VH-VL binders against Apolipoprotein N-acyltransferase (lnt). Designs and how they scored, part 21

Target 1, 229 residues: Apolipoprotein N-acyltransferase (lnt), of Prochlorococcus marinus subsp. pastoris (q7v0g7r236to464)
Amino acid sequence: WQTNMPTREKTNFKNQFINDKLISAQKIALSNDAKLLITPEGTLNNNFNLNFKSKIRMLAGGFRNSKNGLRSSLLGYQIGDKTYSSFIDKHRLVPLGEKIPGFLNIFSRGLSAVGGIQPGSDSRFFKWKFTQPLAIAICYEITDGFKIRNAVKSGAELIISAANLDPYPRKLHYQFLSLARVRSIENKKDNIIISNTGPSGLISEEGKIIKLFDPNTEQNDVVNPNFSI

## First folded at step 4 (VH-VL)

Design r4 (from d5 with heavy chain N54W, light chain R91E N93D; framework fv_flanvotumab)
Fold by ESMFold2-Fast, scan of step 4:
Structure r4 (fold): chain C 229 residues (1-229), chain A 121 residues (1-121), chain B 108 residues (1-108)
Amino acid sequence: as target 1 above (229 residues)
Amino acid sequence: QVQLVQSGSELKKPGASVKISCKASGYTFTSYSMNWVRQAPGQGLESMGWINTWTGEPTYAQGFTGRFVFSMDTSVSTAYLQISSLKAEDTAIYYCAREPLDWGSDYFDYWGQGTLVTVSS
Amino acid sequence: EIVLTQSPATLSLSPGERATLSCRASQSISSYLAWYQQKPGQAPRLLIYDASNRATGIPARFSGSGSGTDFTLTISSLEPEDFAVYYCQQEYDFPPYTFGQGTKLEIK
């Protein structure tokens, strides 16, 4: 689900709006026989709970509290959950002695500029019950080919790239898409990309764009990767 | 016909442990979550939390972490509530209750008959 | 957390009379409220869910109404078996699913 909604200024009112949108998105997903609903990075507010029980498996971008502070995460909801039962936290990228292109520095600085979000585990491997293992890239993590490759080497069957690129120029959106294509090619795995305002869609294991959503629009659509749930 | 049948009453001393069972029949056990509700003598109803019967994952209301454990066994369609280090204030009737998966609705359509746990010295 | 306040605490009526029970929420819960009946020595029984939907097998004399913060359960003509304790429960927010303190409907 490409949400096309801002989440930066949060109020209690926004949680009701998000719940209503999630009910709508899940109804659309179920009517199209979808097996998994994915939302962009940062879709759910901190301490967010569903006001209904999830009817479909869902990976939702959002925030969670840990003993070491607030983390930006992809939150796993199973059928029947009102709160997430699994998660994978965004990690800090550390340069390996390589020069970082200037446009990638913008992503890194954007991450650090808001709320003092704590880094999580550096593993991008997500083993989730009832789903084949996934390789997860949250926003700038798409630039770390080594960690995505390690997740695939560990058994991940699909790459999921979740982002919120609203703070960044449109040209960087296209470059983000290009990086997602490279990750698919080098790992021989399909990549589902989902972003708040785009790009969103499905990239094949050959780096081909199978489906691409219209940017800056709300879209609920189904993609069929080469992947078993 | 949906039924939830709970284990019999228990009389325990402070510091002991108790394990209450709730056996479900007449429906697909993993399609509905199981909630636990407590009622102290002469008092009202208090939600303790639930267990997601599809995943086996428990969720506890504030105040019911640590000493209270929700578990289940799908092979016998049974949910369990274990209370450790029993205190006198744990004396209550404990109910299991089924929660349907309706959009925006969280109500308990079928209840067990209740299990009285008495903690006294 | 959402607090539910039921009134009156005790309501004394005779069979054949109309009963009206109130439940007020500390904040808006839209229409997400359920009503339960509990007889002495028995488990609670669902009467109404989502403020106004009657549960399966519940007699037509039971009806629920309200939205936002103010809700009512009405029994149009009391039968002897209706004298019990009634609880409201919010379905809106978690955690927790909070219950009201109960209203005891007793025979006069």
Scores: ipSAE 0.006, ipTM 0.501, lowest interface PAE 9.8, mean pLDDT 77

Design r5 (from d5 with heavy chain N52D N54Y, light chain R91G F94Y; framework fv_flanvotumab)
Fold by ESMFold2-Fast, scan of step 4:
Structure r5 (fold): chain C 229 residues (1-229), chain A 121 residues (1-121), chain B 108 residues (1-108)
Amino acid sequence: as target 1 above (229 residues)
Amino acid sequence: QVQLVQSGSELKKPGASVKISCKASGYTFTSYSMNWVRQAPGQGLESMGWIDTYTGEPTYAQGFTGRFVFSMDTSVSTAYLQISSLKAEDTAIYYCAREPLDWGSDYFDYWGQGTLVTVSS
Amino acid sequence: EIVLTQSPATLSLSPGERATLSCRASQSISSYLAWYQQKPGQAPRLLIYDASNRATGIPARFSGSGSGTDFTLTISSLEPEDFAVYYCQQGYNYPPYTFGQGTKLEIK
């Protein structure tokens, strides 16, 4: 689900509004016979709870509180869940000294803008009940080829790249898409990209763009990766 | 035709354990969550939590962690509640109740008949 | 947690009269409220869900209304079988689900 909700306005959305949007998104997904609903990074507010039981497996961008602070995560909801039953936290990239590329600096500033986010486990391997294992990249994690490759070596069958690139320059959007294609090629795995305003779509294991959503539009559409759900 | 049938009453001593069953029929077991609700003598209803019948994952309300275990067996469409290290305050009628996966509020559309658990020395 | 307060605690009426039972939530729960009837020695029975929707098999004399923090269950003309304890329950916030303390409807 490409939400097309401006980042500055999303921060002020009430939980009821997000719940209503999720109900609509799930209804649309189910009417199109989808088996998994994926949302962009940061879709759910901190301490968010569904006011309904999920009717579809959902991987939702959001935040969770841990003992050591706030974490940015993809939150896994199984059918019947009101609260996420699985998660994978965003980790921080560790730059190699002064050789930090400019686009990594942009992503680092983005983390600071959210304030108080703590790093999670650096493993990008997500083993979820009743699905094939996934390799997860949240925003700048797409730049970490070694971690994504390690997830694929551990058995991940599909790469999911979730982001919110709205605050970043358009050139970075193109670079994000190019990096997603490289990850697909080097790992021989399809890559589903989902972002608030785009890019969103499906990239094949050969790096071909199979489907690309229209940028800056709210779009809930089905993509069929080479993946068993 | 939807029915939830619970096991019979239990009389236990403090420190013992009990396992209550709730057998479902007349619907697809994995399409509805199963909730557990307790009612102490002369008191109101208290939600204990639920089990997701599709995934088998239990969720416990605060105060019902540790000694309480929700489980299920899809092959016989049965949910179970196990209470370990029984205490006198566990004396209550325990109900299983079905919760639909509809949009809107959560509510319990069908209930078991209840199982009385008495903990007495 | 969301606290539900039911009033009155006891309501004494005769068959044929109208009963109105109140349930007040400590915070807004939109329309996510259900009503149950429990007779002595029996399990609760769902009457109303989502504030105003009558459950399958429930007689038309039962109706629910309200939103936000104030909810009402109305029985338009009491039958002898309606004398029981009534509970409201919120489904707005995930666990714990909260029940009111109950209203006992007794024959005068």
Scores: ipSAE 0.005, ipTM 0.454, lowest interface PAE 12.6, mean pLDDT 76

Design r7 (from d5 with heavy chain N54F P100Y G104E S105G; framework fv_flanvotumab)
Fold by ESMFold2-Fast, scan of step 4:
Structure r7 (fold): chain C 229 residues (1-229), chain A 121 residues (1-121), chain B 108 residues (1-108)
Amino acid sequence: as target 1 above (229 residues)
Amino acid sequence: QVQLVQSGSELKKPGASVKISCKASGYTFTSYSMNWVRQAPGQGLESMGWINTFTGEPTYAQGFTGRFVFSMDTSVSTAYLQISSLKAEDTAIYYCAREYLDWEGDYFDYWGQGTLVTVSS
Amino acid sequence: EIVLTQSPATLSLSPGERATLSCRASQSISSYLAWYQQKPGQAPRLLIYDASNRATGIPARFSGSGSGTDFTLTISSLEPEDFAVYYCQQRYNFPPYTFGQGTKLEIK
């Protein structure tokens, strides 16, 4: 689900709005016999709760409180869940919103506390009940080919790339798409990309764009990745 | 027709275990969560938690962890509640109830007839 | 946890009278409130869900209203079979799905 939601909202209003949108997205997914609903990075607010029990397995971008602070995560909801029952935390934080300054290592210090968000485990392998093992890249984690390759070596059969690239220049949107394609080619795995305003779609194991959503639009659509034997 | 049929009453001594069954019929068992509700003698209703019949995962309300186990068997469309190390305060009528999963509200539309568990020495 | 407080604890009325039962939540639960009827020796029966929607087979004399923290169950004209204990339940927050302590409706 490409959400195309405004980034500036009151927390309470946004939670009510998100619940309505999730109901709509799940209804569309179920009518198309989808097995899994995926949302972009940061779709759910901190302390978000579903007002209903999920009708479909869902991986939702959101936030999770841990003993070490706030985590940015993909949150796993099984059918019947009101709260997430699984998660994978974002490992890499982006220093400065616009560019990754490779020579500005000083700005990396303390960045784990930016906005209260702490980095999680560096493993990108996500083994979830009733679904194929996944390699997960949240936003700039797509730049770490080694970690994604390790997830595939551990048994991941599909790459999921979730992002919110709204704060970044359009050049970064294209770079993200290009990196996602490279990851698919080097691992011989399909890649599902989900971003708030785009790019979103399906990339084949040969790096071909099979489906691409219209940018800056809300779009619910089904993609059928190939898990190739 | 939807029907939830529970096992018969049980009389147990403290420290024993009991396993209550709730057999569902007339609908697709895995499409609706099964909730457990307790009612002590002369008291009101107390929610214990539920089991997700699609995944088999139980969710327990605070106070019902440890000695209480929710399980199920999809092949016979039956949910189970097991209570170990029974105490006198476990004496109650235990109800199973189907949770209707609509988009606006979850509610208990059909209930079992209840199973009386009496714990006495 | 969300606490539901029902009032009155006991309501004594005659057949044909109007009954009004109150349920107050300790915090806003939007419209996620259900009402159940329990007769002696029987399992509870769903009357009203989502604050105001009547369940299948429930007579039109039963109605629910309210949102947020204040909810009301109204029985417009009591029949002999309506004398029972009534429970409200919130499903907004779990765990637990909290029930009120009940209101006993008895014949005067």
Scores: ipSAE 0.012, ipTM 0.496, lowest interface PAE 8.8, mean pLDDT 76

Design r8 (from d5 with heavy chain L101I D102E, light chain S30Y R91A; framework fv_flanvotumab)
Fold by ESMFold2-Fast, scan of step 4:
Structure r8 (fold): chain C 229 residues (1-229), chain A 121 residues (1-121), chain B 108 residues (1-108)
Amino acid sequence: as target 1 above (229 residues)
Amino acid sequence: QVQLVQSGSELKKPGASVKISCKASGYTFTSYSMNWVRQAPGQGLESMGWINTNTGEPTYAQGFTGRFVFSMDTSVSTAYLQISSLKAEDTAIYYCAREPIEWGSDYFDYWGQGTLVTVSS
Amino acid sequence: EIVLTQSPATLSLSPGERATLSCRASQSIYSYLAWYQQKPGQAPRLLIYDASNRATGIPARFSGSGSGTDFTLTISSLEPEDFAVYYCQQAYNFPPYTFGQGTKLEIK
């Protein structure tokens, strides 16, 4: 699911709105026989709970509380879950050193409302029940080729790249896509990219773009990656 | 107290039409979808589909499109099942049953008493 | 469509005995399985939902278990009013919600 929600408005959405969008995304996914629903980085607010039982496995970008502070994560929901039962935390944080235009000042407020985000484990290997092992890159973690390669060496069959690139110039969106292609080539694994406004799609193990979603549109679509053995 | 009260039994000739009602009370009508389940003589339960009482949108199981119509009237908290061009094989007890609208909570917690429809010449 | 197969077709027991009724799904339905009781001339009554949760007003002697493709309804000590037909229903594949053919529990 490419959400196409402006970053400035995310933290102002009621939990009901996000729940309604997730239900719609799950209905579309199930009607197309999808096995997994993936959302962009930061889709779910802190302390978000589903008001329904998930009917499809879901990897949702969001936040989780730990005793060591708030973490930005990809949250795993099994079929039947109302709260996440698995997670992988973002390890590489991007500094907020760049000037944020006034019309996007809610971005800073959103991060402040979420609280301090702490880095997680540096492992990008995600072994989840009833799925192939995955290599996970959240936003700029895609720049760490060594960690992605280690996940593939550990048995990951597919690379998942989840991001929210709205605060960044379009030039960085293209750089993200280029890095995702390089990761696919060097590891000989397909890469599923999901981002709020794009780029989103499927990159083959040869670095070719197999499917690309229209940028700046809400799009629910199915991609069928080739799980190389 | 939740109650679903259905209209009385019907005896119809082949080719006729019938409209069964299911009146709900004791809860907010639009918070639960209304399902229709059929049981032919001596047979088990067969799901026909449902109507979302919040949107008015019907969903039909395969084999129940065309001659079968689910409708509702929120002003009287009543759901309806209409069967047109009745055939002998439509002879059955028809039940209404409510289901939570909440996604992923799919079960029928309260049922109507059933309406016997007999189609014979 | 998902097919549910119940066994046995008929189970003959005496009050006080334990009853175990089986329901097998043609493919995994995870925990999305409900159990209903139907007495002659009456509408079905919900007993168990989500494989193991008792519905409101259902006595503790009724319990459900299982996940995936294999499910069981257990009545720990039969009362005279428990002799009825029992149906399982899958709620995973939303159109249609399919029922098993039923198990008739009769007094010996």
Scores: ipSAE 0.015, ipTM 0.522, lowest interface PAE 7.7, mean pLDDT 76

Design r9 (from d5 with heavy chain S33D T55Y, light chain R91Y Y92D; framework fv_flanvotumab)
Fold by ESMFold2-Fast, scan of step 4:
Structure r9 (fold): chain C 229 residues (1-229), chain A 121 residues (1-121), chain B 108 residues (1-108)
Amino acid sequence: as target 1 above (229 residues)
Amino acid sequence: QVQLVQSGSELKKPGASVKISCKASGYTFTSYDMNWVRQAPGQGLESMGWINTNYGEPTYAQGFTGRFVFSMDTSVSTAYLQISSLKAEDTAIYYCAREPLDWGSDYFDYWGQGTLVTVSS
Amino acid sequence: EIVLTQSPATLSLSPGERATLSCRASQSISSYLAWYQQKPGQAPRLLIYDASNRATGIPARFSGSGSGTDFTLTISSLEPEDFAVYYCQQYDNFPPYTFGQGTKLEIK
C-alpha cells in the first residue's frame, strides 16, 4: 500500500484516520486474494494499536519502545492480531549521501529528520510463521548489500524494501530505486518496494521493474513476486 | 441459542494451580474469539485478553503475562484459562465472553455465568 | 492505555424516572464503546454497542449516544429490574480493552 501521506501532513493524522485507511487497504487486499499487506516506513504513529483484528498478514512501518529507546521498525501482524506479534528494527539511520565530519554533525542541516531513534540489530533476516523468510531493508539499509546478502544466505526468499523518502530530495529517491534493483540482481531475488509517496512496486530477480506505482498518489494494488506462500 | 457454560467454583491454597473451562454451544466456535474478564469481589470488570479460536493464538493484556495461559480445544468447542502460582489477589470471578470478528466489533455479545476462584490459606 | 471515567458512581432514583449515565474517555475512541448491565450474582449483559446500537432483545427504553470522548446511556423510564451496575467499555485501543469503574443504579 502506497499511502501518499507526506511526513508533515501525517503528523496531523489521528489513530482513527490510520485505522480507517488500514481497514480500506486490507479490504482491497482481501478482495484481490492477497496474502500479505505491506506499508511504508513510519506509517503507524508511536504507540499505535489497531481498533480491529487484522484479517490479513501485515508488515507495517511504525515505531516500538525498547529499554534502549524508541526504534523505527517494520511490525509484523498475524491474522487476528490487534498489536504486532513480531518486528524487525531499523539498523541504519543515516542517508546514503551524508558526509559530515563527526565533530560538526550537531550543527549540520539534514542529518536525520527522525533523530533520537536507537538503531536495532544489524540482521536483516525475518522469519515469520507459515511463510518463507524475508530479507528486510528499511530506508537506507538498502545501501548495505552485505547484510541483505547475509539474510538471503540464511534462507530469505524475497526482499522487502520499506521507506519514507518524503524528507529527502528526488535524487535520493532515484538512488533508492537503483539500489533496490542492484540488490535483486545480486541475490537473484524479487524485491517489493513500498514508499509513502514513491517509488513503490515490484522488481524482478533480474533487476527489471515489473510494476511501478504512480508517484504522489494513494495506491492499493497487488504484486505477484516469485515467492512461496 | 448461544450458551457459554463455565466450570464450577474452585477453592485453592496460595501456590496452587487452577484450570477453568468455558464450553460454547449454539454457534460455530471458530467464528468468534473468546475473551477472559476478571472481577474481584466488590470491584469492576477487568479485561485479561483473548484467544483467537481459528488459530489458537492467545493475546494477553499487561499484568496477565506469565502465570495466565489461554488455550482451547476445537473438538469440544471449549476455551480454557489456567492460572499458576495462585496468589490471594487472584481471588475473583472469571468470565469468558464471546467477541464477533467483524471490523471494529470487538465488544462482548455473550458471557459465561462466571467461575469463582477463591485463594485462601 | 485509555481510561474510562463513569459518573456518577451511584445514582439513586425511583421507578418511572429517567436515568442518565455518563462515560468519559481519556482520549477519542470514535464510537467504539459498549454498555453492559450487571445484576447482583449475574454475568454482565450487553446493552449497547458502537455507542448507540441496541443489542438484540434489549428494551427500547435503553438508548446510547455520544462519540469521541463523551458518551451517555439513557433509560427513559426505569423499571424495577433496571436497578443494577452499568459498565462502559472501549474497544478502540489495545492493550487493554478497558472498562469504566461502573455506575450503581439504586432504588430510592
Scores: ipSAE 0.013, ipTM 0.534, lowest interface PAE 8.1, mean pLDDT 76

Design s1 (framework fv_becotatug)
Fold by ESMFold2-Fast, scan of step 4:
Structure s1 (fold): chain C 229 residues (1-229), chain A 121 residues (1-121), chain B 107 residues (1-107)
Amino acid sequence: as target 1 above (229 residues)
Amino acid sequence: QVQLQESGPGLVKPSETLSLTCTVSGGSFSSYYVHWVRQAPGKGLEWLGVIYYEGSTDYNTPFTSRLTISVDTSKNQFSLKLSSVTAADTAVYYCARELDSWDLGSYFDYWGQGTLVTVSS
Amino acid sequence: EIVLTQSPDFQSVTPKEKVTITCRASQSIGNSIHWYQQKPDQSPKLLIKYASQPFSGIPSRFSGSGSGTDFTLTINSLEAEDAATYYCHQSYSLPLTFGQGTKLEIK
């Protein structure tokens, strides 16, 4: 689900509005026989709970509170969940004193804007019981080829790249798409991209763009990746 | 027509495990979830937990350490086990169905007849 | 957990009277409230789902309304067969919870 909920306007969206949109997205996904619903980074507000039981497996961008502070995450919902039952936290932070390329500098600003966000585990491997394992990249983690390769070496059959690129320049959107293609090629895995206002779609293991959603539109659509070991 | 039927021993000794089975028959081929609800004599309804069609469970917080809900999909049988029982666990136990349908929500469209379990030595 | 408080606890009612039962939630739950009828020695029966939607086969004299924290079940023109205990139930968040019940007796 490409949400088209710009960051500046999202502060006024109530949890009921997000719940209503998720119900609609899940109904559309199920009517098209989808097996997994994915939302962009930061879709859910802090302390969010569904007002319904999830009818489909879902990876939703959001936040979770840990003993070490607030985490930016992809939150895993199994069928029947009202709150997430699994998660993968955004890991990569740029150390103080490191020279930051322009595009990484912009991503670091986004991380700081939420306030109090702490890094999670560096593993990009995600697997629910009885599901295909996934390699996950949240926003600029797509730049870390080594960590994504490690997830693929651990058995991941598909790459998922989730981002919120709305606060960033159009040039960075192109960079994100290019890096997602490189990750697909070097790992020989399809890559599903989902971003708030775009780019979103499917990239093949050869780095070919199979499908792209219209940018700056709300779009619920299905992509059919190939799973490979 | 849809029917839910509870079965199991009506008497359980203190400190032992209460074990009940709910058998679901009839209705559509649609997916459904099974909830367990109890009612102490003269008291109101208390939700115990649920098992979803893929086998995951949720339990009410007072019961998490001693409650297990499981399913045998080949028999359409749903089991409730409550360990370390006391007189406070004396109640009518109901299983209830939630359809996995497009109107999305945890309302109970059909209930079993209920079975009284008395905890007494 | 979300606490549901019903009013009244008990009411003795004459046939053909209009009866109103209220359920108040400790926090906003949208329209995620459901109403059940339980007659003596019987299992509960679903009457109204999502605050205002009658379940199939339920007599038209039963209706529900409300949103957020305050919900009402109304029985227009009470019949003798309506003597029962009525419960509200929220499905907004886990754990699922019920109100304490409202018992209606026919005079």
Scores: ipSAE 0.006, ipTM 0.449, lowest interface PAE 13.8, mean pLDDT 78

Design s2 (framework fv_becotatug)
Fold by ESMFold2-Fast, scan of step 4:
Formats: C-alpha cells, sequence, structure tokens
Structure s2 (fold): chain C 229 residues (1-229), chain A 121 residues (1-121), chain B 107 residues (1-107)
C-alpha cells in the first residue's frame, strides 16, 4: 500500500482516517489474493489500534513505546489482531556529530528533525509463524549490506524495504532504489519496496525492476516476488 | 462446488460441553474464514464466532469464556466446543464460509445444512 | 454492538405483488449489509451482498439498495417460492450481527 499521506498529520481524526484506509487496503489485497499487506514507514500513529480484526497478515510502519523510549518499527499484525503481536525496530540511526558521507548527510538531518526515537536491535531478521523469514530494512538500513546479508544467511527468503522518503529530495529516492537493487543482487533475493510517495514496487534477484508504482499517488497493488519455501 | 457439513451429537446434557465439527469440501481453505451461527427454535440468527485457516479466532462477547473454535487444516475440519451448556443453548448450529471474490468477503456465501443440538437430560 | 432493526416483522402477500423489507442500523455502516433468505427447515441462502450486489444465481426480481443506516431489500414481483424469512446482516464491525428477521407468507 503506497499511502501518499502527509507525514505530520497525527490527530484522533487521523486514526479514524487510517482505519478507513486500512479497511480499503485490506479489501483490495484480499480481492487480489494477496498474502501480505505492507505499509510505508511511519504510517500508523503512536498507540494505534485497529477498529476491526485484521483479515490479512500485515507489516505496518509505525511507532511503539518501550521501556527505553519510542521506537520506529514495522509492526506485525497476524490475522485476527487489533494491535500488533510482533515487531522489528529500526536499528540504524545516525548520531548527531558523527562524520557522514555527503549523500548520507540528508538522512542525518531528517533523523535529527524527528528527535526522540531510540535505536532497536541490529538484527534485520523477522519471522512470523506460518511464513518464511524476511530480511527487513527500514529507510536508512538499506545502506547496511552486512546486516541484510546476515538476515539472509539466517534463512530470510525475501527482502522488505519500507521507507518514508517524503521529507527527502528526489535524488535520495533514486539512491534508495539503487541500494535496494544492490541488496537484491548481492543476496540473490527479490526485494519489495514500499514508501509513502514512492518509490514502491518489486525488484528481482537480478536487480531488475519488475514493477514500479506511480510516484505521488495513492496506490494499492499486488506484486508477486520469486519466493521459495 | 464448495460444501459444508456439520456433525456431532444431537443431544447434550446440561453442564456438559457441546462439540461439533464442520467439514468443508470442494474449495480452497487458505483464504477463507469459517463462521459459526446458531438459531434457537423459532428464533433468529445469532453469530457465535469465526476462525481463519491459520487458527486466528474472534468470539461474540456472551460466549468468550465458554466457546472454543479450532481448525485442522489437514482434514479440512473446523470444530466448535461450547462448555457449561444450558437449555438456552438448544439451537440449530450452522457453519458458514466467508465469501471471497472480486468483492469483500464479509458475507456468508455457503452454509452447512445445520445440525440441531438439544440440551436436555 | 451494532443493532439491526427490520420492518415489517411479518407480512402476508399475494403473488406478483412488489414487497419491500427495510433494515435500519444503529450507526452508519457504509454499504456493509448483506441479505439472506431462509425457507422453513433449510439453511439461509445469500441473496444480496454489500447492499446492492446480487449473489450468483439469484433471480433478477431481488434487488437491494441503501447506504449508511437505512437499507432496503425489494422483491419486484413475488413468487410462491419466495415464502421465507429474510435477514439482514452487517459486517462493518465485530461482533457481526443480524436483524430479527422478516417473515413473508404467500396468501
Amino acid sequence: as target 1 above (229 residues)
Amino acid sequence: QVQLQESGPGLVKPSETLSLTCTVSGGSFSSYYVHWVRQAPGKGLEWLGVIYYEGSTDYNTPFTSRLTISVDTSKNQFSLKLSSVTAADTAVYYCAREGYDSSWGDYFDYWGQGTLVTVSS
Amino acid sequence: EIVLTQSPDFQSVTPKEKVTITCRASQSIGNSIHWYQQKPDQSPKLLIKYASQPFSGIPSRFSGSGSGTDFTLTINSLEAEDAATYYCHQSYSWPLTFGQGTKLEIK
């Protein structure tokens, strides 16, 4: 689901809007026989709960509270869940004051603007019951080839790259897409990419773009990765 | 063609557990929810609960402490257990499949024939 | 829970008459209403899904309309075989609920 929603609307009204959009997205996904619904980074508000039981497995970008602070995460909803039952936290944050290569400086500025988000575990390995393991990259984590490779070595069969690139220049969108292609090639695994305004789509294990969504539009569409059990 | 069929004892004693099985044939079970609905003699339809093939369940509030729905995907069987039964649980019990086509599948497209369960000594 | 109220509870009708059955929801449910027909000693059968979409094989004399809180099932020209109890059902919110039913008898 490419949401095309403004990044800073966070009210109780938005929670009702998000619930309506998720119902619509799940209806479209199920009518197309999809097995998993993926949303971009930061789609759900903090303390978000569904007003319905999820009818499809969903990886939703959002936030969760931990004893050590607020985490940016992909939240796992199993069929029947109203609140997430699993998660993987964003690991890679760029510390204030660290020397950063030129193209990464823009990501660093963006992360500093958000503030208050704590890094999670460095493992990019994610597994639900009744599904094969996934390698997860949330935005900036696509730059960390070693961690993605470790998830694949641990059994991950598909790479999921979720982002919210709306605050960043278009050049960084193309760099994100290029890095996603490199991760697919080096690991010989398909990569599903999903971001708020684009790029979103499917990249093959050879780094070929199989499908790409129209940027800056709301789009619900199905992609079929080359994925083996 | 999809067919659902309920089976189980037609007579259950008060305080015992009512146990029914729904067998589904002719269709794919990986994308559908199976619901249980009951109907007391001469009365309307009452939704009891639902299960997906992966085991996720949701139950109607009055039954949450007494009701268990389970699935055996290898046999295409869905089971309902209702504990601590009373005369008020006397009803025809139906299993019904949630539809799945180009529209949303929250409707019941195929129903079993129903099985009457009488709670009496 | 969402309460569905049907009207009428009972109607005795002559063949070929037009019949309307209404279903009112206690809150807005979009188009998430479905209609079922239940003949004596038989299981319910789906007639109309999502307020207005006929299920496969349903005679064209059956139609549905409405959105929000007010929904109608219409039988354009009643046949003898239409003697049954009709139920509306909402899928908007859990728990799922049914209306109390409308019984049609043919004179």
Scores: ipSAE 0.000, ipTM 0.436, lowest interface PAE 14.8, mean pLDDT 74

